# VH-VL binders against Peptidoglycan editing factor PgeF (pgeF): the designs that were tried, part 10

Target 1, 264 residues: Peptidoglycan editing factor PgeF (pgeF), of Synechocystis sp. (p74606)
Amino acid sequence: MTMGDDLWGWQNINGSPYLTCALLAPWPHAFFTRAFYPQLPEQLITYLDPQGKAFRVKQVHGDVTLTATEIGQTPLAPDSTHPPADGIISDAPHQGVWVASADCTPVLIGDLIGKRVAAIHAGWRGTKARIVPKTIDKFLALGSELKDLRVALGPAIAGEVYQVDPWVALEVGQSVQAVQKLATEEQQWDHLSTMVNPPVLPDAEPEKYRLDVRRINQLQLLELGFAQEQIAVAPHCTFQMEELFFSYRRTHTKEVQWSGIVSY

## First folded at step 1 (VH-VL)

Design s07 (framework fv_socazolimab)
Fold by ESMFold2-Fast, scan of step 1:
Structure s07 (fold): chain C 264 residues (1-264), chain A 125 residues (1-125), chain B 109 residues (1-109)
Amino acid sequence: as target 1 above (264 residues)
Amino acid sequence: EVQLVESGAEVKKPGSSVKVSCKASGYTFSSYAISWVRQAPGQGLEWMGGIIPIFGRANYAQKFQGRVTITADESTSTAYMELSSLRSEDTAVYYCARQGEYQLLYDYYYGMDVWGQGTTVTVSS
Amino acid sequence: QSALTQPASVSGSLGQSVTISCTGSSSDVGGYEYVSWYQQHPGKAPNLMIYDVSERSGVSNRFSGSKSGNTASLTISGLQAEDEADYYCSSYAGSYTYVFGGGTKLTVL
């Protein structure tokens, strides 16, 4: 299968590269690279939709997704001009929804029939808390159907380099229902490390593991009934592709790149 | 299509070694375990060992520890099983099989779902 | 030979049902939900029939699997002539190791 390579394409604005996904072609969208720093969503949206209004939240690594209207109705986070959440769903045309990342997985979603879009910040904590399935539930509550949804999991830290403590790998793995249903933690570890494209890899350091958060999110979507053709997973690693992406694991600095999608 | 193709039949003398190859195609080689299972004439199936290429680690049945070595070359999608210090009791058909989780629809399972055609190894003086 | 325990043979008439048992311990059959059943016709490689105790691998719904404690079972209903074969159970045994049962010869009378 060439699914990852065939779906993902590099684009350019005035010499600065950004990534797009063919699955999201109906919507103006981008996974921006570090070349656009320090531009914010309010500036970046002009590259996608000159009439668009940008929506963003104070990301707290939780499991809450707000609609654009709910953002205006939700109390602001302390010392912030934005409410606390990690996902946004559009509820009108010309709304750009945005998430920041530097290793955590940016997830962009579009509804072919309902016309709504979403952006989700899915780090390991949000993935453990099932933010992506909860956002899908919210799409369904708003009238979307699973068969009409297209999901792109963007550039993030790859499993091959994401060293974590055992409890992190196990608890994130347990968010997958097939894993959670196994009787013992020993069985759960075995499943996570031997399955197709295993989300848990061994590490050279004793008592450490490597975790593929994008793979866990893909497994959660497949469990909801998504077909593989509705899901695109980027092959790009933010840690390893340092010329293109910020990575908190690599530098421990707070620079981020933005990913966004605009409704029509 | 998903396939495992094994090397040809071997006739070996007692005390020698044999190395059987198993070429995989049609799937992501590194993500599945490859097991080696043998069957002596008129006898049952016996698991010898396996390797998960992405881990670079092989595990062996106690009976074969010290005599069997299982390796994998990810660049050629090929697994190997080498059995040393051959005895007449090692005369058998040797199978490679894809072992590990297989995703069917949105369900997952463990089982040996794809098997090689088998390699006959005859140990005789 | 450390192996799972199966009856050496079972028999049944056309249209009847047979059950083949596979008994292990808490370190294999009882400890994990990864029991598989394989059908082998003479001169052929084994064919996966059942995985994860009870899931069918695209075979007829006449084949079903179950497990209670340390014993897994394969039940074949509506016996047909082509069901005559050797049947093997296998279980995960921890640390990426597997064990097989001794095999059961099914005769369809």
Scores: ipSAE 0.000, ipTM 0.381, lowest interface PAE 20.1, mean pLDDT 87

Design s08 (framework fv_socazolimab)
Fold by ESMFold2-Fast, scan of step 1:
Structure s08 (fold): chain C 264 residues (1-264), chain A 121 residues (1-121), chain B 109 residues (1-109)
Amino acid sequence: as target 1 above (264 residues)
Amino acid sequence: EVQLVESGAEVKKPGSSVKVSCKASGYTFSSYAISWVRQAPGQGLEWMGGIIPIFGRANYAQKFQGRVTITADESTSTAYMELSSLRSEDTAVYYCARWDYGGDSYAFDIWGQGTTVTVSS
Amino acid sequence: QSALTQPASVSGSLGQSVTISCTGSSSDVGGYEYVSWYQQHPGKAPNLMIYDVSERSGVSNRFSGSKSGNTASLTISGLQAEDEADYYCSSYAGSYTYVFGGGTKLTVL
C-alpha cells in the first residue's frame, strides 16, 4: 500500500511546477520548485492568498519555533532583517508561514479545528534537536489536539544518497526515543539499520552511512502518538531531481526553494 | 546571541604550560566542534587542532603533537587548549573557533576574541 | 607552518579588482569543496567572508570565490578603503583537520 504517491500532486502556475499534499488541502499551501527562484515568500504568498501576510525567519539550523507574533518581538539575527529560528506557527488568520530548503526537510503542518499552521526547516541538526516535536508541543500549548494535526514532510535529500559521518547518523538516530532507550550504541545501530523502512542505510564507502532525515522526523511524530494517516512523506529527492529542486549537497550553492502554508 | 568568550591574557615562563579556555553560549554546545588557531606577532594563522565534544575526539596538527592537548567540558560549554613546554616562539594570540562537523560546511563561522600568551624569562 | 600557498601581498587602487590565490594539494583544496576565506583587520579576530569555495557569509557581492583543481581564488571587485586587511584561505583536509594559507596583505591605494 503506497499512500504517499496518492497524496502528492503537481500543480502549475504560468508554466512553473509546484507540489501540493492532499492532507493539507484545507489550507492554501505549496512546496515550490526551483522554477520560482528568485521569488521570495512576500511574492509567493500572492499565489496562495491575496490577503495573506508572509512570515519568515533567519534559519540557523536550530530547534526554535516562533509564533507570528513572537517574530515581531524577537531581536533580529546579526546582519539580517529577520529573527533567528527554524520554525514558525501562525497565531491569526491570513498568515503565511515559510521555510527555505535545499536538501533539509520542509515540514508543513495544519490544525483542522484550530486552523493554525506551521512551517519548519528540519535539517539533520534540527532533527537531532527535535524541532518537530518541540513545534508540536507549542501547538498543544496553543490549544491544538494531536488528532486534529496533519503533517507533510516535503521534498528533501533522500536517505539513499545522503552520505554522512557515522556519528551524525547515530546522533540523529538517538533523537528517536525507542533508540535512545537502548543500552548500547551497538544495539542502537542495529535498530536503526534493521527496523521497517530503516533510517540508516549502509554506504559503499567503509565507515560511512546514508541517513534518511525525513524518516527520523516521521518516527519522532509516530512516537508522539500521530497515526500514519496524519503524516505524508514526499517521495521526492532534492539531490536526484535536479530539474525540479536545488540541492546544497549536489552544488554547494546558496539557491533555495520555498515551502509555505497559510492560516484561515 | 551566539558567541565564544576566551580567558584572559597570560604571561608564562619558558618550560611552563598554559591552559586557555573558550566558553560557548547561544547554541547547543554538542552540536558543533571547536578548533584552536594561533597567530604569532606579525605572522599568519596556524591551525593547532580541534575537538568534537560529543565524540571526545581531538585531532592535532603534526607540528603540535605531543605538546598540545585540547579538551571540552559539555557541562560548562567550555573548550580548553593546553600547550606545554612553552618556548618564546609560542608567544601568540590564541583563538578558538566554531565549526560544523556534520559535513554541510566546515568553515569557522564564530571566533573567540583571542587570548594573548606571552612567553618571557 | 601553513600548508597552503598565498602571495604575501597584493595591492590595488580604489575601484580596481584584485585576486588572491590559494594553492594546496589533492588532500585539501583539490580534494574537497570546503575552502573558506577570512578577513582580518589589525587587532581583531578573523571574520568569515567566503565558505564552501564560493558562498558569501553575509558579505558584499564585491567578494567572490572560485576554485580550479588545487587552487582556490578570492576576487574583490570595486576596491574600497575598508577592504585593506589580511586575507587567509583555509581548507578542510580530511579526518576533521584543517590547513591555513600563509595570508595575504591587501593594500588599497
Scores: ipSAE 0.006, ipTM 0.485, lowest interface PAE 9.8, mean pLDDT 90

Design s09 (framework fv_socazolimab)
Fold by ESMFold2-Fast, scan of step 1:
Formats: structure tokens, sequence, C-alpha cells
Structure s09 (fold): chain C 264 residues (1-264), chain A 125 residues (1-125), chain B 109 residues (1-109)
């Protein structure tokens, strides 16, 4: 059992497994597995809070986070019943906020004192655009304090298997301020590949790299002043754990799993 | 409505390279997966590769691995396909095509719903 | 690379139905429900007809798709003159790539 395994626990409903994180214990929450497909947030919330109302968005791999109230006030995306965004923050009790994933990182956040929760869809594009820091800024604007926030980075494609082109690795890496302030791209590459728990790993294929998107998001949170103990990173890989998770990189299919958290 | 506009026809010598562009308009480029499909005169469709900006990678058909490079520039909403070491057998119409997105916006359904007009590349000495 | 097999040509009379087959293996058509069909008129780019095996892309309900084992089929009912075209199937593969069939020329008699 590792530190990540100690924080993360498997639960089940009628024999179907789902994942929870000890840092988020105050809130009903789940990182659901493929076993729950094709259930949508409106059905899944009944497992967490029978009185809860589910909120979701049309995910567009951007950097916009909406409050539950703002979702009702934002124009719908074309051919969708939901507005375009990649994060949701609760602004009342009994609101479940949900994101879909199959390789991109689902990020669930809770505020111990302010009691608001958030769900964020953080793929490489959203990570490059700093959606997680922008959502933290929105928490602070709503009255939350950094010390009261708990963040769980859920099952996603692991760096060990996420092959990317050099420009993707570099541009996502440059979203980290310690990297961006280095004078040359050569220094930026060196830093990303040699730092502790490096987010950029070598690939056997020439002119390719492996990218750890969860590690980049963790570094962004640490730069904001989060303590390591406020952040949980799941050890689970969606690509490698095919019995439990859908993975777009593995299959290029449209099936997703949902992750959600409910305010109180 | 989204439209894909490709660069103009090219005439190239054997051994040279060609770079074809595909510019998207009428939507957010970062939400598109773009593939390149070619068609030699009187022949069928052949998938060369594609790039999904949302996943940051390009995938290539085995036949083209090592001499095709597909890239995207989100700031200009333009995808590129570069083919090197050209042979007369590379004479074809080259299409870019957008992969159809599902209703959740998270996935693409592996079907190409919008196509560029095609770029004719002629390789001759 | 997995090749998808289509008949080179098929023909039918006005008002009849025709079926075009597309045969692969367990590593493409048999393994995934990501089969699409394209119609191409001379000198034009392809037009998406069917995706996800059986879903129509805004086309007439005369067009339908199906799959059984390693074979996908496109059926066109009530044949009309404008249906005369080349038809291509496409499938996802276990290599994370896409492959097209060789194409079928439909002649409407």
Amino acid sequence: as target 1 above (264 residues)
Amino acid sequence: EVQLVESGAEVKKPGSSVKVSCKASGGTFSNYAISWVRQAPGQGLEWMGGISPIFGTANYAQKFQGRVTITADESTSTAYMELSSLRSEDTAVYYCARELGDSSGYYYVGAFDIWGQGTTVTVSS
Amino acid sequence: QSALTQPASVSGSLGQSVTISCTGSSSDIGGYNYVSWYQQHPGKAPNLMIYDVSKRSGVSNRFSGSKSGNTASLTISGLQAEDEADYYCSSYTSSGTWVFGGGTKLTVL
C-alpha cells in the first residue's frame, strides 16, 4: 500500500466499483468507473445525495469555470442543452457538480469552511490554460481561503504512457511559472525532465515525450501556496486499468466515466 | 457553420517535400480533431493520419510513419500536413477533414463530417 | 494495416434496394462500433452518410447501416438516380488508426 493507495479507497454499489478520496471525506463524492456507463449525473447523484441537483456543462477543453447559478444564465452551446465550460463551482447546498473524463484529469475540490465544492475537467489544453489556478482564484473571490481547500486529482492517463509531441509537452510545461521564467527553451526542457518527479519523461520513439498532466496540475497548485497535504493525486491510470476506466487514447470511443461532488 | 479551407495546388519534384494547410473558420479550432485523407487519381480514400489538439498528439497510418508530420497552430486555427521524400506515387488530392464531435463535447465519434475542398499535389520530374 | 474489403461495384434499378458490404477482422469492424460510410460524387469531397455503425448524418432515412460480426453493411432503399456514386466504409482499428474500404461504385439502372 502506498501513500496514494492510503488516501484512495474503492467502494461499491450493487457490485459496481467507484473510487473515493479521504481528503474529500466531508463531501459526498465519487470518481465513478466504466461500470456505471451509461448512467448520467442526474442518475448518479442519487447514489451520493438523493435530494441533490446535478449540474454539468458542455466540456470544450477550455479554461472557464461557472457557478451553478451562472450555468442557468449562460447561453447554451450549439446542439447542446448545456453551456460551454470545463469547471463548475457550487453556490448553494445540495448541488452536485460533475465532469466527464476518459484520460483527462477530473479534479474535485472542497472548501472545509465555505462548504462550496467544484469539479474541473483538466486535459492538457485546460492545464496549459491554467483552469485549476483560475478556478482557485474564483473560490477566493467567493470568500474561500486557500488553507481550507482540499483537492483531489483523480484517475487519468498516466505520464508513463501518455505519448505527446514535443510542442505539447513544452507548452503545457510552460504553464508552470518556475518553468516559464527560465531564459531558454533548452533550460525549460532540462528542468521539466530532471526535476523531482519530472512531468516530462523520455519516450523510446525519437522526437516524442511522455507527459504527466496530473503532475503539472499538482505543480500549479503548489505554486499557489497549497501544502502537499491538501492535494491528493490518484495513482490510477485510465489507459492501463482498462477493466475499470474508459480511455480515449486506448480506444478512441465516446464512452466516459463521471466524477462528482455534492455541497451541503 | 464550420468550414475547412485548404491551400492551393502544388507541383513538386521527386525527393522534395510539400506542406499543405487547412484553415478552420466558424468555430473554436481547439475543439476539432483534424485528419488528412488522400486520393490518388481514380483510386480510393486513404487515411494518412490525424491530430487531436485536445490530446496534443498526432497519429499516423503505418505506411506514412516517418515521412508524414501533422501539426496544428491553434492561434491561426490552421492544421498542416507535411509529406517528405515525395515520389510520383504521392500524386493525389489531399483532403483535411474534421472528426464529428459527440453531444457531450468530450469525445469525437470517429466520423469525418466536414471536409476541405482538397489540394492537388502533383509529383513529376 | 488492416484492409477493409468492399465489392468493386454494385447495381440496382430505380426504386429497388441495394446492400454494400464491408468486411474486416476482429481488430477493426469486429472489435469496435466505429464504422462510418461516405458517399462521393465525381470531382467532389466525400459526404458522411452513416456513423457509429447505424446513425444517419442528416441524410435520408432510405440509408441505413448495420453490423454483424466482422462485416458492416450499408443498405440504400428506394434507389434514386442521385444515389449513383462511390461509397466507402471506414473503421477504427486496434492500432488507434482509421482504415477505409476499397470503395464500391453504385450504378443505378
Scores: ipSAE 0.006, ipTM 0.469, lowest interface PAE 10.3, mean pLDDT 87

Design s10 (framework fv_socazolimab)
Fold by ESMFold2-Fast, scan of step 1:
Structure s10 (fold): chain C 264 residues (1-264), chain A 125 residues (1-125), chain B 109 residues (1-109)
Amino acid sequence: as target 1 above (264 residues)
Amino acid sequence: EVQLVESGAEVKKPGSSVKVSCKASGGTFSNYAISWVRQAPGQGLEWMGGISPIFGTANYAQKFQGRVTITADESTSTAYMELSSLRSEDTAVYYCARSPRYYGSGSYYKYFDYWGQGTTVTVSS
Amino acid sequence: QSALTQPASVSGSLGQSVTISCTGSSSDIGGYNYVSWYQQHPGKAPNLMIYDVSKRSGVSNRFSGSKSGNTASLTISGLQAEDEADYYCSSYTSSGTWVFGGGTKLTVL
């Protein structure tokens, strides 16, 4: 057996490592590591595009994605200088869109023909609410075609270590249409734990499960008609790779790393 | 070239424990899980458990829960299987076997693509 | 004893074909497409032949795998002397574990 192309590569700026994905090569992009803390998107964009303007939102673990223009038109979140949302789509050249993570999945998207890009913050709540499919719907509404989209699911807490309560695993799993269509919750559990590369894994602790949120997002994309070759899923675990990533599950601190992509 | 090299044969007394090692070479140790599979003389293969070295998480067959401990040391690219409270029926060849990580998901393929040479453990009074 | 049932032995002549069955339940073979087959020569470690029911691990295309309901099958065509070995099936289970068949001794006549 072969593993296919190695899509993920480490890069370096001034001795600090960051991750890139070959599927997103047409766009300046990065999944930055903890080495760049405490730099914010407004500084980090200068490494990707000196002419770029950074856009970010107040992440609320919801399902709202805003265009760069809509960010300027949306009321600010309480005690924040940014509107509440968990995804951003560019609508002009030289716009960098950014999301913060420390275990939640950063999703970067590019449109090869329409030239728009997106960044999405997809934790378990946003994944349950189908923020990634909703963002794809917004791409299509703006004129993008599915075949032209490339999606990278970045460093996040891996399924092997993401211990959750049963209701979390079930409710996130139910966001997958093939699961939702099953008649009983018993059938839904069976499907989630027994399908190819199952997103719900057994846990040694009774009444606990392990959840692969990146796998759920991949399944949602495949249901929309994406080819596997349009999707890259990072093998990197934020919880276990402590030298490279902050992880809220590991430390319970509010430090984050940023992921961003710039339109051209 | 991937190789799994196991430790040498052991002779143990009933009630004692044994710890078998499996050193991996030719590939990134963190890109696969290691399982332990035993085979009693003239009998079939029996899965005991496995570990994801990168995550330090182990899963065990129900029959061995409480008696087997599987660990991994990434710095030496070595996985270990310790079996306690040994009985005569634990006399077997113990194999380590590799499951590659499903690229991009964090989960592992459901097969064993490379195997160690086997470690003979004899339990006798 | 074994969770998966295989015939203890099968035999075939040089150049002929043999099929080895492996029967489980809905909680293993019937529930998943994660059936693998291993070849073991005397005194040697097992070697992966087939995985995910029907995919070859770089072995000769004389080896093929299939599944119907709760039964998986390994077919070896154009039998050669070197095919004489023990063959084991394996499946992933609904409890997140693996089970093996009892093994089948193939004799090439």
Scores: ipSAE 0.000, ipTM 0.402, lowest interface PAE 17.1, mean pLDDT 88

Design s11 (framework fv_socazolimab)
Fold by ESMFold2-Fast, scan of step 1:
Structure s11 (fold): chain C 264 residues (1-264), chain A 126 residues (1-126), chain B 109 residues (1-109)
Amino acid sequence: as target 1 above (264 residues)
Amino acid sequence: EVQLVESGAEVKKPGSSVKVSCKASGGTFSSYTISWVRQAPGQGLEWMGGIIPILGIANYAQKFQGRVTITADESTSTAYMELSSLRSEDTAVYYCARTEGYYGSGSYYTYGMDVWGQGTTVTVSS
Amino acid sequence: QSALTQPASVSGSLGQSVTISCTGSSSDVGGYNYVSWYQQHPGKAPNLMIYDVSKRSGVSNRFSGSKSGNTASLTISGLQAEDEADYYCSSYTSRSTYVFGGGTKLTVL
């Protein structure tokens, strides 16, 4: 049966829905909905692992991933109680790693053998900067192997509704090595717009495009050598499913939902 | 039922490129993974790369990175393998082969190469 | 430069059984349950015999596959003259690629 339809399931706690992915079944995990607002990771982790400790960062739309230990060793971001980063990798049991989103892609990763987990905040800036490949490199440096990793790309703004300027679409698209290697920008636009499940879609407004950031992240993972069965992409759009998700593009408010995964 | 038909034999000079086609019939093209496997005279099988047409992405064996390009045209149900900077060592029979891959369980991706083309002989000579 | 090690040749008598080994590493045979076996007759394309370690591709139940650690095995029971061929193992890898063994020539005595 189809990969996207079979892998994602709704769960419920006291009438509040949250999403899980079958690829991450070995780990306590959740993509929480707006129904859990304003609970923070320190409270949400009790639904996944009562013995767990929550780790989070000040998200800055960059390309830095920290281990749980490195979070304690890194200087705090200005006006924050957390260090600046957009990804977290566990380095001990019972560590929950968390990212917030309202349109940006939450990426949860588990290592079947090395027992590490990660959470990544991948908006268009982080995706352009290749935060997901850089986090995979960090897994490998810590002793993980690609074959053991399982990746879930959670609810995010869908390509069909994510209107961007041409330069954003092109620069994010150029993060894909197959695109970057093409000789001309004309060839790069053609590839991004005509490939199977194209990450760049036409827009009704002149000189605008629609961008599928989850698709770009999926392409980056496939280029690293991931098998497609190691990657799950959620069919859920944060902009269109307003009863379930906050969306910055829709409301321009700073309310977020959290996604997390716990090591064991 | 599903059949893969490859293009005809090629004779090429060193330094040139060759593009071999593989046309699928009798099934849903986009649900396949199409691999290219070569065999030099009297030698074993060597996997060059493959494409998952529905994802629009190809993976290559490290030995062929930078020299091989694998593409697919879903409108004609045809996969292509282009090998550049040809050397005498590239003289071989080139096969395309199908693996059930898109529907996304480990078992499907690793279904084995169950349908093979007839092979295209490429001879690189001066 | 095949990544997987097979014996160059193996032989068996009509009606008997033969086993062909395929040894890799934890990044291929040992790490995945995605080993295939192919039969090739002279001048012909390969034919899939076994996939996913032990699943038959519509071939006779005389063909069986197994795996222990980094070594996969193809066993052919009740040997027949037409089984004489080259046999190749293949495995999926940690780089999402495939690698083949060097091949084994089976002689039926």
Scores: ipSAE 0.000, ipTM 0.387, lowest interface PAE 18.4, mean pLDDT 87

